# Designs tried in a protein design chat: VH-VL binders against Translation machinery-associated protein 16 homolog. Part 13

Target 1, 180 residues: Translation machinery-associated protein 16 homolog, of Drosophila melanogaster (Fruit fly) (q9vxy4)
Amino acid sequence: MTNLRKELEKCKHPNSRKTKALGKKARRQNNKHKVRLGHAIKSNITGEKLSWFLGQIDEGRTEPLRPQELEDLIELYFTRFDEELEQINLKQSIGKHRANQHAARKDVITMTLEKERNEFRTGGLELMNLCDPLKLKMLRDWDGSALSVQHLKLDLVSYNMLQRLKEQSKKKETSEQMET

## First folded at step 21 (VH-VL)

Design o6 (from n3 with heavy chain S102A)
Fold by OpenDDE, fold request of step 22:
Structure o6 (fold): chain C 180 residues (1-180), chain A 118 residues (1-118), chain B 112 residues (1-112)
Amino acid sequence: as target 1 above (180 residues)
Amino acid sequence: EVQLVETGGGVVQPGRSLRLSCAASGFTFSSYGMHWVRQAPGKGLEWYAVISYDGSNKYYARSVKGRFTISRDNSKNTLYLQMNSLRAEDTAVYYCAKDLPAEGMDVWGQGTTVTVSS
Amino acid sequence: DVVMTQSPLSLSVTLGQPASISCRSSQSLVFTDGNTYLNWFQQRPGQSPRRLLYEVSNRDSGVPDRFSGSGSGTDFTLKISRVEADDVGVYYCMQGTRYPYTFGQGTKLEIK
């Protein structure tokens, strides 16, 4: 990017064919960089989320999570900012001129939580279905790198999906009891 | 110059109540949060309460929650600490301190001594 | 609650020599805004506490330049480049990142 800018600065005529070509090239490079940066940010966010869930699972656990356990874990995930929000609120309340202190962060947290909760209630939160033993194994085998997140097959885990899994589990238990 | 002057300390018996006052001057009292910090004899400093600039919000350390009440009168530029059900372990010098935006206490009073003894 | 641990608890220093006090927090003191709200207080014998430093390394008005603060995250240090007779007292670190505010145990500085 630095070389193209320097070349553009050397162009005497803003409307020259060369200047226009360089400008177009610079814009293209900037857009590509923005896209790459966006993907990197998304991968980091996803990696952090997966790391959080991995951190909540016992290292010795080989059995997949029950649907209720995964639901409870997701609900716990939505509380991960509670302490931070509490501290922000405390700090904002103390001084007369602190009302807007940390407001931007509070807004980002609030928006993030609202989005995540909405996703979970509707289309699903982008997560690995930890009720699947293969997915649990994949998460455990993951190196924790944001770069390797792209190799993980993520699922959309919704409230309704988990309810269906609960119902299926109950039916299976009932059928097994009838056969014995 | 910012000044804080604590008063109301004394010797009291266990189970009794005491009210401390902190008179503030040299700044716009109603714009700042205020803290109480205590120091037992020969011990370190212990934060135990803060009140917002308008008195609408109060926060306490877990150790003193329920027995002590922080309050303020902005018309009098005065901070208060109502201490109920006093115990021997409450024996300390009590300091009032002015809150600062840098999340600290920049100015402290000279302290007032509370002694709880039978 | 954030636990603040100072070391040493007592320090005897010869006049003109440097002194160093460490303070460790049980949790990172970096807040959401990226600031670290660590304070250092000095309490001279028979006096009320006085703030020396805020946000790790910023000196309050009237504090001599022989006092300096450093550190990040969970590990912090107060340094006195040349100890003077008036530096005798107890030094406290305090975190203001999270309520409740918490102090270190204090470090007593004495002159040999």
Scores: ipSAE 0.775, ipTM 0.941, lowest interface PAE 0.5, mean pLDDT 93
Fold by ESMFold2, fold request of step 22:
Structure o6 (fold): chain C 180 residues (1-180), chain A 118 residues (1-118), chain B 112 residues (1-112)
Amino acid sequence: as target 1 above (180 residues)
Amino acid sequence: EVQLVETGGGVVQPGRSLRLSCAASGFTFSSYGMHWVRQAPGKGLEWYAVISYDGSNKYYARSVKGRFTISRDNSKNTLYLQMNSLRAEDTAVYYCAKDLPAEGMDVWGQGTTVTVSS
Amino acid sequence: DVVMTQSPLSLSVTLGQPASISCRSSQSLVFTDGNTYLNWFQQRPGQSPRRLLYEVSNRDSGVPDRFSGSGSGTDFTLKISRVEADDVGVYYCMQGTRYPYTFGQGTKLEIK
């Protein structure tokens, strides 16, 4: 509410009852905005991640990815910050007084990748399982908007899950060969 | 006063080498990165290379990678550009410039002219 | 490499009148720290370049406030509110967001 800020500006004594009441109202409105912003940020992050994976798949492809192909894409995904890190490292090195430039961003990238690699090696990354033809079709039909990403049901894709899918593919092939 | 003075330009045949120097004064040379920029006759500016304050890191434009080498001698407050396998297209005025943390170049030399002709 | 495109490439302006130069980049110049490393340089006839503006709109020391910069993302403008005789020369935009640094083609400013 635009009037709330104007009313608070008119108060000269920050500890007055009216000023305290207006301050509490402003804090409550700010807290509700923070919650809505948090949901929008999570949807944007997920949407950007899914858009990255979709962008790596040929437009005409309709077959699901093989488990090795998805594993290769995930490893490629982990390199997505390489150009940015190269730029940061170069910029930091140029001048004696530039050594701390972008240090916070570099730390965020490092921690993000460490977390994602650990998730992949344990319980799984939150992705769509593109080895599933229904999931691939859902991703292709998605309009790319952060609002519609909420309608996509994600999976946990782990290194071990992909190894099991490779083994299932070998077992299925063997069984089909025995059926003449 | 902060000054940069380029020397070493001249007329040279294609395929030959030339070393440009940039003498720095009026600032702590060993604390700042340095750049080379060129300008062909009647043309615009083209960035070529940067070297870190201690010489440990370097970056080159693709057009000169492998032929030009940027270097520095902090004990002499001097920046260098070694230019090998010169081509007619390298004919230009060459400027050295002082790096700034805000991704710019605040002090430029007067330039030295390199002419590559047979 | 980031391509920088200036418009117009030449400009004739009456003394005391404003001038405006456009610069467009082939990709966003916002670095991951949120800053936009777009510079403007002036090169007077027979002289080396001189930086006028950095980070889009910040004037270097000694640059008159009749020089101003604006823009965001990929589109930028240098304005001179009142052109003086000493403003004759070539103006370049340059991006420093990503190595290699790249310049626009230059805009030649003439007094008519």
Scores: ipSAE 0.691, ipTM 0.905, lowest interface PAE 0.7, mean pLDDT 87
Fold by ESMFold2, fold request of step 22:
Structure o6 (fold): chain C 180 residues (1-180), chain A 118 residues (1-118), chain B 112 residues (1-112)
Amino acid sequence: as target 1 above (180 residues)
Amino acid sequence: EVQLVETGGGVVQPGRSLRLSCAASGFTFSSYGMHWVRQAPGKGLEWYAVISYDGSNKYYARSVKGRFTISRDNSKNTLYLQMNSLRAEDTAVYYCAKDLPAEGMDVWGQGTTVTVSS
Amino acid sequence: DVVMTQSPLSLSVTLGQPASISCRSSQSLVFTDGNTYLNWFQQRPGQSPRRLLYEVSNRDSGVPDRFSGSGSGTDFTLKISRVEADDVGVYYCMQGTRYPYTFGQGTKLEIK
């Protein structure tokens, strides 16, 4: 691997001596290496999201998800901040002058979820379509490495796409009953 | 000066109830959350409960949920702990403490002793 | 619930010598704001607890500078650079990062 990428992968734990030494070493690099740093950070974020979804699927399952199951997982993903929000809301309530504690973090969470819900309702969330058996197999075969995540071809998964997949299943069932 | 004074402790038989009081002075009681902490004889400190400044929100440690109730009366600057169905293991010194925004307790009362014995 | 474990549970120290108390949590005490809400309390014989340190290393008002705190994540230490007779008592760590608040078991400090 490139020196900067390798060193930054070692620094997945930001509170380390190595992270501070990397700051000085990076001063000797040029602008073209900064593009590679941005790519490595994005790959880590994507990898963590995909690992979350993979972790919700039973290890023994090989069948693709039904559209409703994927929709339910996406709704579950939207609840990932619930415990943190519970703690923030409790902390804010305790004292009269504590009402603004963690307000910035609460705003970030709110804006993140609003953006994600809007993306889901419009053009789609950047995910793997786990209703596709090939995509499920690709995710299962992925070694979990941030380096290899760039080889996974992501989809835009939207509410409307999932409703169309439900309707296709419903239409097929109705047609089969009429034919028989 | 900020002061907290607990009262209501004593010797009681198992199955009875007690109400502990914590009288506050020297600060605006209705602006601060309040905590109860317990210490059994020869044992460490156990956090039990917090109540919000206006009494609208309460949170209990799992170990005491159901038998003890935290409450407050801001017109009397008083925090309460209602203890029902007392058991021998409830024998302890009970402290009230004032909440701090930085997630701590800066002012403690001197404690009141509850002894549950036959 | 976050479990707080102190070590040692008892120690005897010669006057003027340093003392060190460890506290370990079952999970990280870093809250989502980046702050670590680890407190240290002192309870002298027959007295109510008194807060010594907050947010790992900050001394509360009136606490002598011979008391210091350090650590991060799950591992924390309280140090007394020179033990004095008034330091006799029980020392507790407490996490305030997540409700419910939880204390360590306590460490009894005695002069030998």
Scores: ipSAE 0.680, ipTM 0.902, lowest interface PAE 0.7, mean pLDDT 86
Fold by ESMFold2, look of step 21:
Structure o6 (fold): chain C 180 residues (1-180), chain A 118 residues (1-118), chain B 112 residues (1-112)
Amino acid sequence: as target 1 above (180 residues)
Amino acid sequence: EVQLVETGGGVVQPGRSLRLSCAASGFTFSSYGMHWVRQAPGKGLEWYAVISYDGSNKYYARSVKGRFTISRDNSKNTLYLQMNSLRAEDTAVYYCAKDLPAEGMDVWGQGTTVTVSS
Amino acid sequence: DVVMTQSPLSLSVTLGQPASISCRSSQSLVFTDGNTYLNWFQQRPGQSPRRLLYEVSNRDSGVPDRFSGSGSGTDFTLKISRVEADDVGVYYCMQGTRYPYTFGQGTKLEIK
């Protein structure tokens, strides 16, 4: 691998052909590092999210979730910061000069939840559709690694998608009862 | 000089009530939260309650919730602990302490002794 | 509640020798701001507790530099480089990361 930092330090003429070529090479390497870092951060966030959902499901369960069950889990997921927010709010209240403690963290939580709720109500959250038995099996078989999470084919799970699945399940139930 | 002085301890029978006071001086009492901590004879320290600077918010250890009430009167620079339905295991030295923004207690009183026995 | 566990519960130390006290928490004491709110208190016989260290390793005013603290996450240590006669008493760790605040059981230090 080319030691771009060392070569760039050795270039003493700012606008030489060699300096310009090394500059372009260094920019391409920096861009690749930025993209790799961004993928690693996204994979960690996604992995933690999927681990949370997996942890809410009994280890022995093999049947897919009903649409209402998945909706209930998503609503529960939105409350995951409640304990932390309680601690922050209490700490902020204790002393007159403590009012701004942890304000940045509280803002991050607020923005995160607002974004997630909006995504759920519009195009959908990046999740696995655990109402699909293949997707549930894929999540169960996942080793929990943030690196391997990109091999999981995520879905966009929205409020509207879940309502459609509820209606589809009701129509199937009605058809099966009429055959009885 | 920042000082805290607890009073109101004594000997009481089980099931009775007692109110502890903590007189504060040397600092702006109404700007700081206050804590109660107890220590049973020959045993360790146990944190029990905190009250916000204006009295609007309170938090209790699970073991005393519902029986003890923390309160304050900022006009008198005084912190209180109302102790109801006292039990033998409430026998302890009770300390008041001043809150620190960095999650600690920097000034403690010398304590007042509560003995619950029949 | 966060459980704080100290070891040993009793120390007998020769005057002038070092002492070391361990404190372990049942969960990480790192709060979401990145800070670790681990405190150490000293209680001399017949006296109220006195804070020695805060945020793991910071000495409070008037605390001699022979007291030092270290550790991270769930495992913490108070060290006295050279025990003096005035150090007799009970030492407590306390976590302030989340309410309720909780103390360790205490470590009694004696001079042998």
Scores: ipSAE 0.688, ipTM 0.904, lowest interface PAE 0.7, mean pLDDT 87

Design o6 (from n3 with heavy chain S102A)
Fold by OpenDDE, fold request of step 22:
Structure o6 (fold): chain C 180 residues (1-180), chain A 118 residues (1-118), chain B 112 residues (1-112)
Amino acid sequence: as target 1 above (180 residues)
Amino acid sequence: EVQLVETGGGVVQPGRSLRLSCAASGFTFSSYGMHWVRQAPGKGLEWYAVISYDGSNKYYARSVKGRFTISRDNSKNTLYLQMNSLRAEDTAVYYCAKDLPAEGMDVWGQGTTVTVSS
Amino acid sequence: DVVMTQSPLSLSVTLGQPASISCRSSQSLVFTDGNTYLNWFQQRPGQSPRRLLYEVSNRDSGVPDRFSGSGSGTDFTLKISRVEADDVGVYYCMQGTRYPYTFGQGTKLEIK
């Protein structure tokens, strides 16, 4: 980036073919950088999410989660900021001039939670379906690195998806009871 | 100079009530939260309660919840602690402290002594 | 509640020698803004507590430079570079990151 800027500064005519070409190159580099940065941010966010879920699973667990267990875990995930929000609210309430203290953070948390809850209720939250024993194993074998998140096969886990899985499980149990 | 002066301490029997006062001067009292902290004889400091600048919000330690009430009168620049159903374990020096903008307590009073004994 | 643990609980120091007090929290004291609201208080015999340091290492007004604070996350230290006679008293760490605020047990500093 530093070299292109220097080259652009040496250009005498802003409308010269050379200047335009350098400008285009600079824009392309900047766009590539922005895209890379965006991907990195996304990977970090996803990595943090997956790390949270991994942290909630017992280290010795080999059996997949029941659909209800996964639902409960997701609901618990939506409460992960409750303590922080409570503390922010407490701190904001104490002093007269503290009303705006931590307001930006509170807004980010609120927006994040709203987005995640909406995703879960509609198209699905980007997670691993931990009701699948293969996915559970994949998550457990994950090194926790944001860089390796891209190698994980993520699913869209929605409320409706989990309800369907619950129904299927009940049907299977009923059929097994009839055969015995 | 910021000054806090606690009053109202004394010797009381178990089950009785006592009201402590903290008179504030040297700052805009109505702009700051206020705290109560106590210290039992020969023991450490224990945070008890905080009240917002306008008295609209109150928070208590679990140990005092339900028995003690923090309040304030901004027109009198005074903080209060109403203590009900006093127990021997409530025997302590009670300090009022001014909340600071950077979170915490910057100025403390001299304390008032409460002794609960039969 | 965040538990604050001080060590040692008692310290006897020769005049002019350095002193060090440790404070450990049961949880990280880093708040959402990235600040760490750890305070150190001094209580001289028969006096009310006085704040020495805020946010780990910042000295309050009038506090001598011989007092310094360090640490991060859950481990913190108060240092006195050269102990003076007026430094006798009990020292407390306090976390102000989360309500309820909590204090360490206190460290009694005495002169040998």
Scores: ipSAE 0.778, ipTM 0.940, lowest interface PAE 0.5, mean pLDDT 93
Fold by OpenDDE, look of step 21:
Structure o6 (fold): chain C 180 residues (1-180), chain A 118 residues (1-118), chain B 112 residues (1-112)
Amino acid sequence: as target 1 above (180 residues)
Amino acid sequence: EVQLVETGGGVVQPGRSLRLSCAASGFTFSSYGMHWVRQAPGKGLEWYAVISYDGSNKYYARSVKGRFTISRDNSKNTLYLQMNSLRAEDTAVYYCAKDLPAEGMDVWGQGTTVTVSS
Amino acid sequence: DVVMTQSPLSLSVTLGQPASISCRSSQSLVFTDGNTYLNWFQQRPGQSPRRLLYEVSNRDSGVPDRFSGSGSGTDFTLKISRVEADDVGVYYCMQGTRYPYTFGQGTKLEIK
């Protein structure tokens, strides 16, 4: 990036073919950099989310989660900032001049939770369907690195999806009871 | 000079009530949160309550929750601790302390002694 | 609750010699803002506690420069470069990162 800027500064005519070409190249590089940064940020966020879920699963668990278990876990996930928010609220309330302390963080948390809850209720939260034994195994075998997140096949896990899975499970149980 | 003076300590029987006061001076009392900390004889310090600058928010340690009430009167520059259903384990020196922006207690009173005995 | 553990619980030091007290927290004391709200208090015999340090290493007004604090995350240290007679008392670490605030057990400093 530094070399292109220097070259652009040496260009005497803004409308020269050379200047236009360098400008185009610089824009392409900047766009590529932005895309890479965006991808890195997304991978980190996804990695943190997956790490949280992995941390809630027993190390010796080999059986997939029941749909209700996954739903409960997702609901628990939405409470992961409750303690932090409580502490922020307490700290903000104690002193007269602390009202705006940590406001930015509180806003980010609130926005994040709203987004995630909305995703879960609508199109689905980007997550691994842990009701699938293959997905559970994939998550367990994951090294926890944000770089390797791209190799994980993520699903969109929604409230409705989990309800469908619950219904299917009940039907299977009923059929098995009738055969015995 | 910032000063805190606790009063109201004494000897009481179990199950009785006692009200402590802390008089503040030398600073804008209504701008700061206030804490109560106690120290049992020969023991360490124990934080147990905080109240916001305006008295709208209160937080208690689990050990005293439901029995003790922290309050304040900003017009009198005074912090209070209402202690109900006192137990022998509540025997201690009780300190009031001023909250700091750096989330600490920078100024302490001299303490008032509460003894709960049959 | 965050548990604060001090070591040693008792320290006997010769006048003019250095002293060191350790404080460990059960959880990181780094808050959302990146600050670490660890305090050190001194309580002389028959007196009320006095804050010495806040945010790990900042001295309150009137605190001698022989007192210093260090550490990060969960491990913290109070150092006295040269112990004086007036330093006799009990020292407490306290975390103010999370409510409820919690104190260490205290370290009794005595002169040999």
Scores: ipSAE 0.770, ipTM 0.938, lowest interface PAE 0.5, mean pLDDT 93

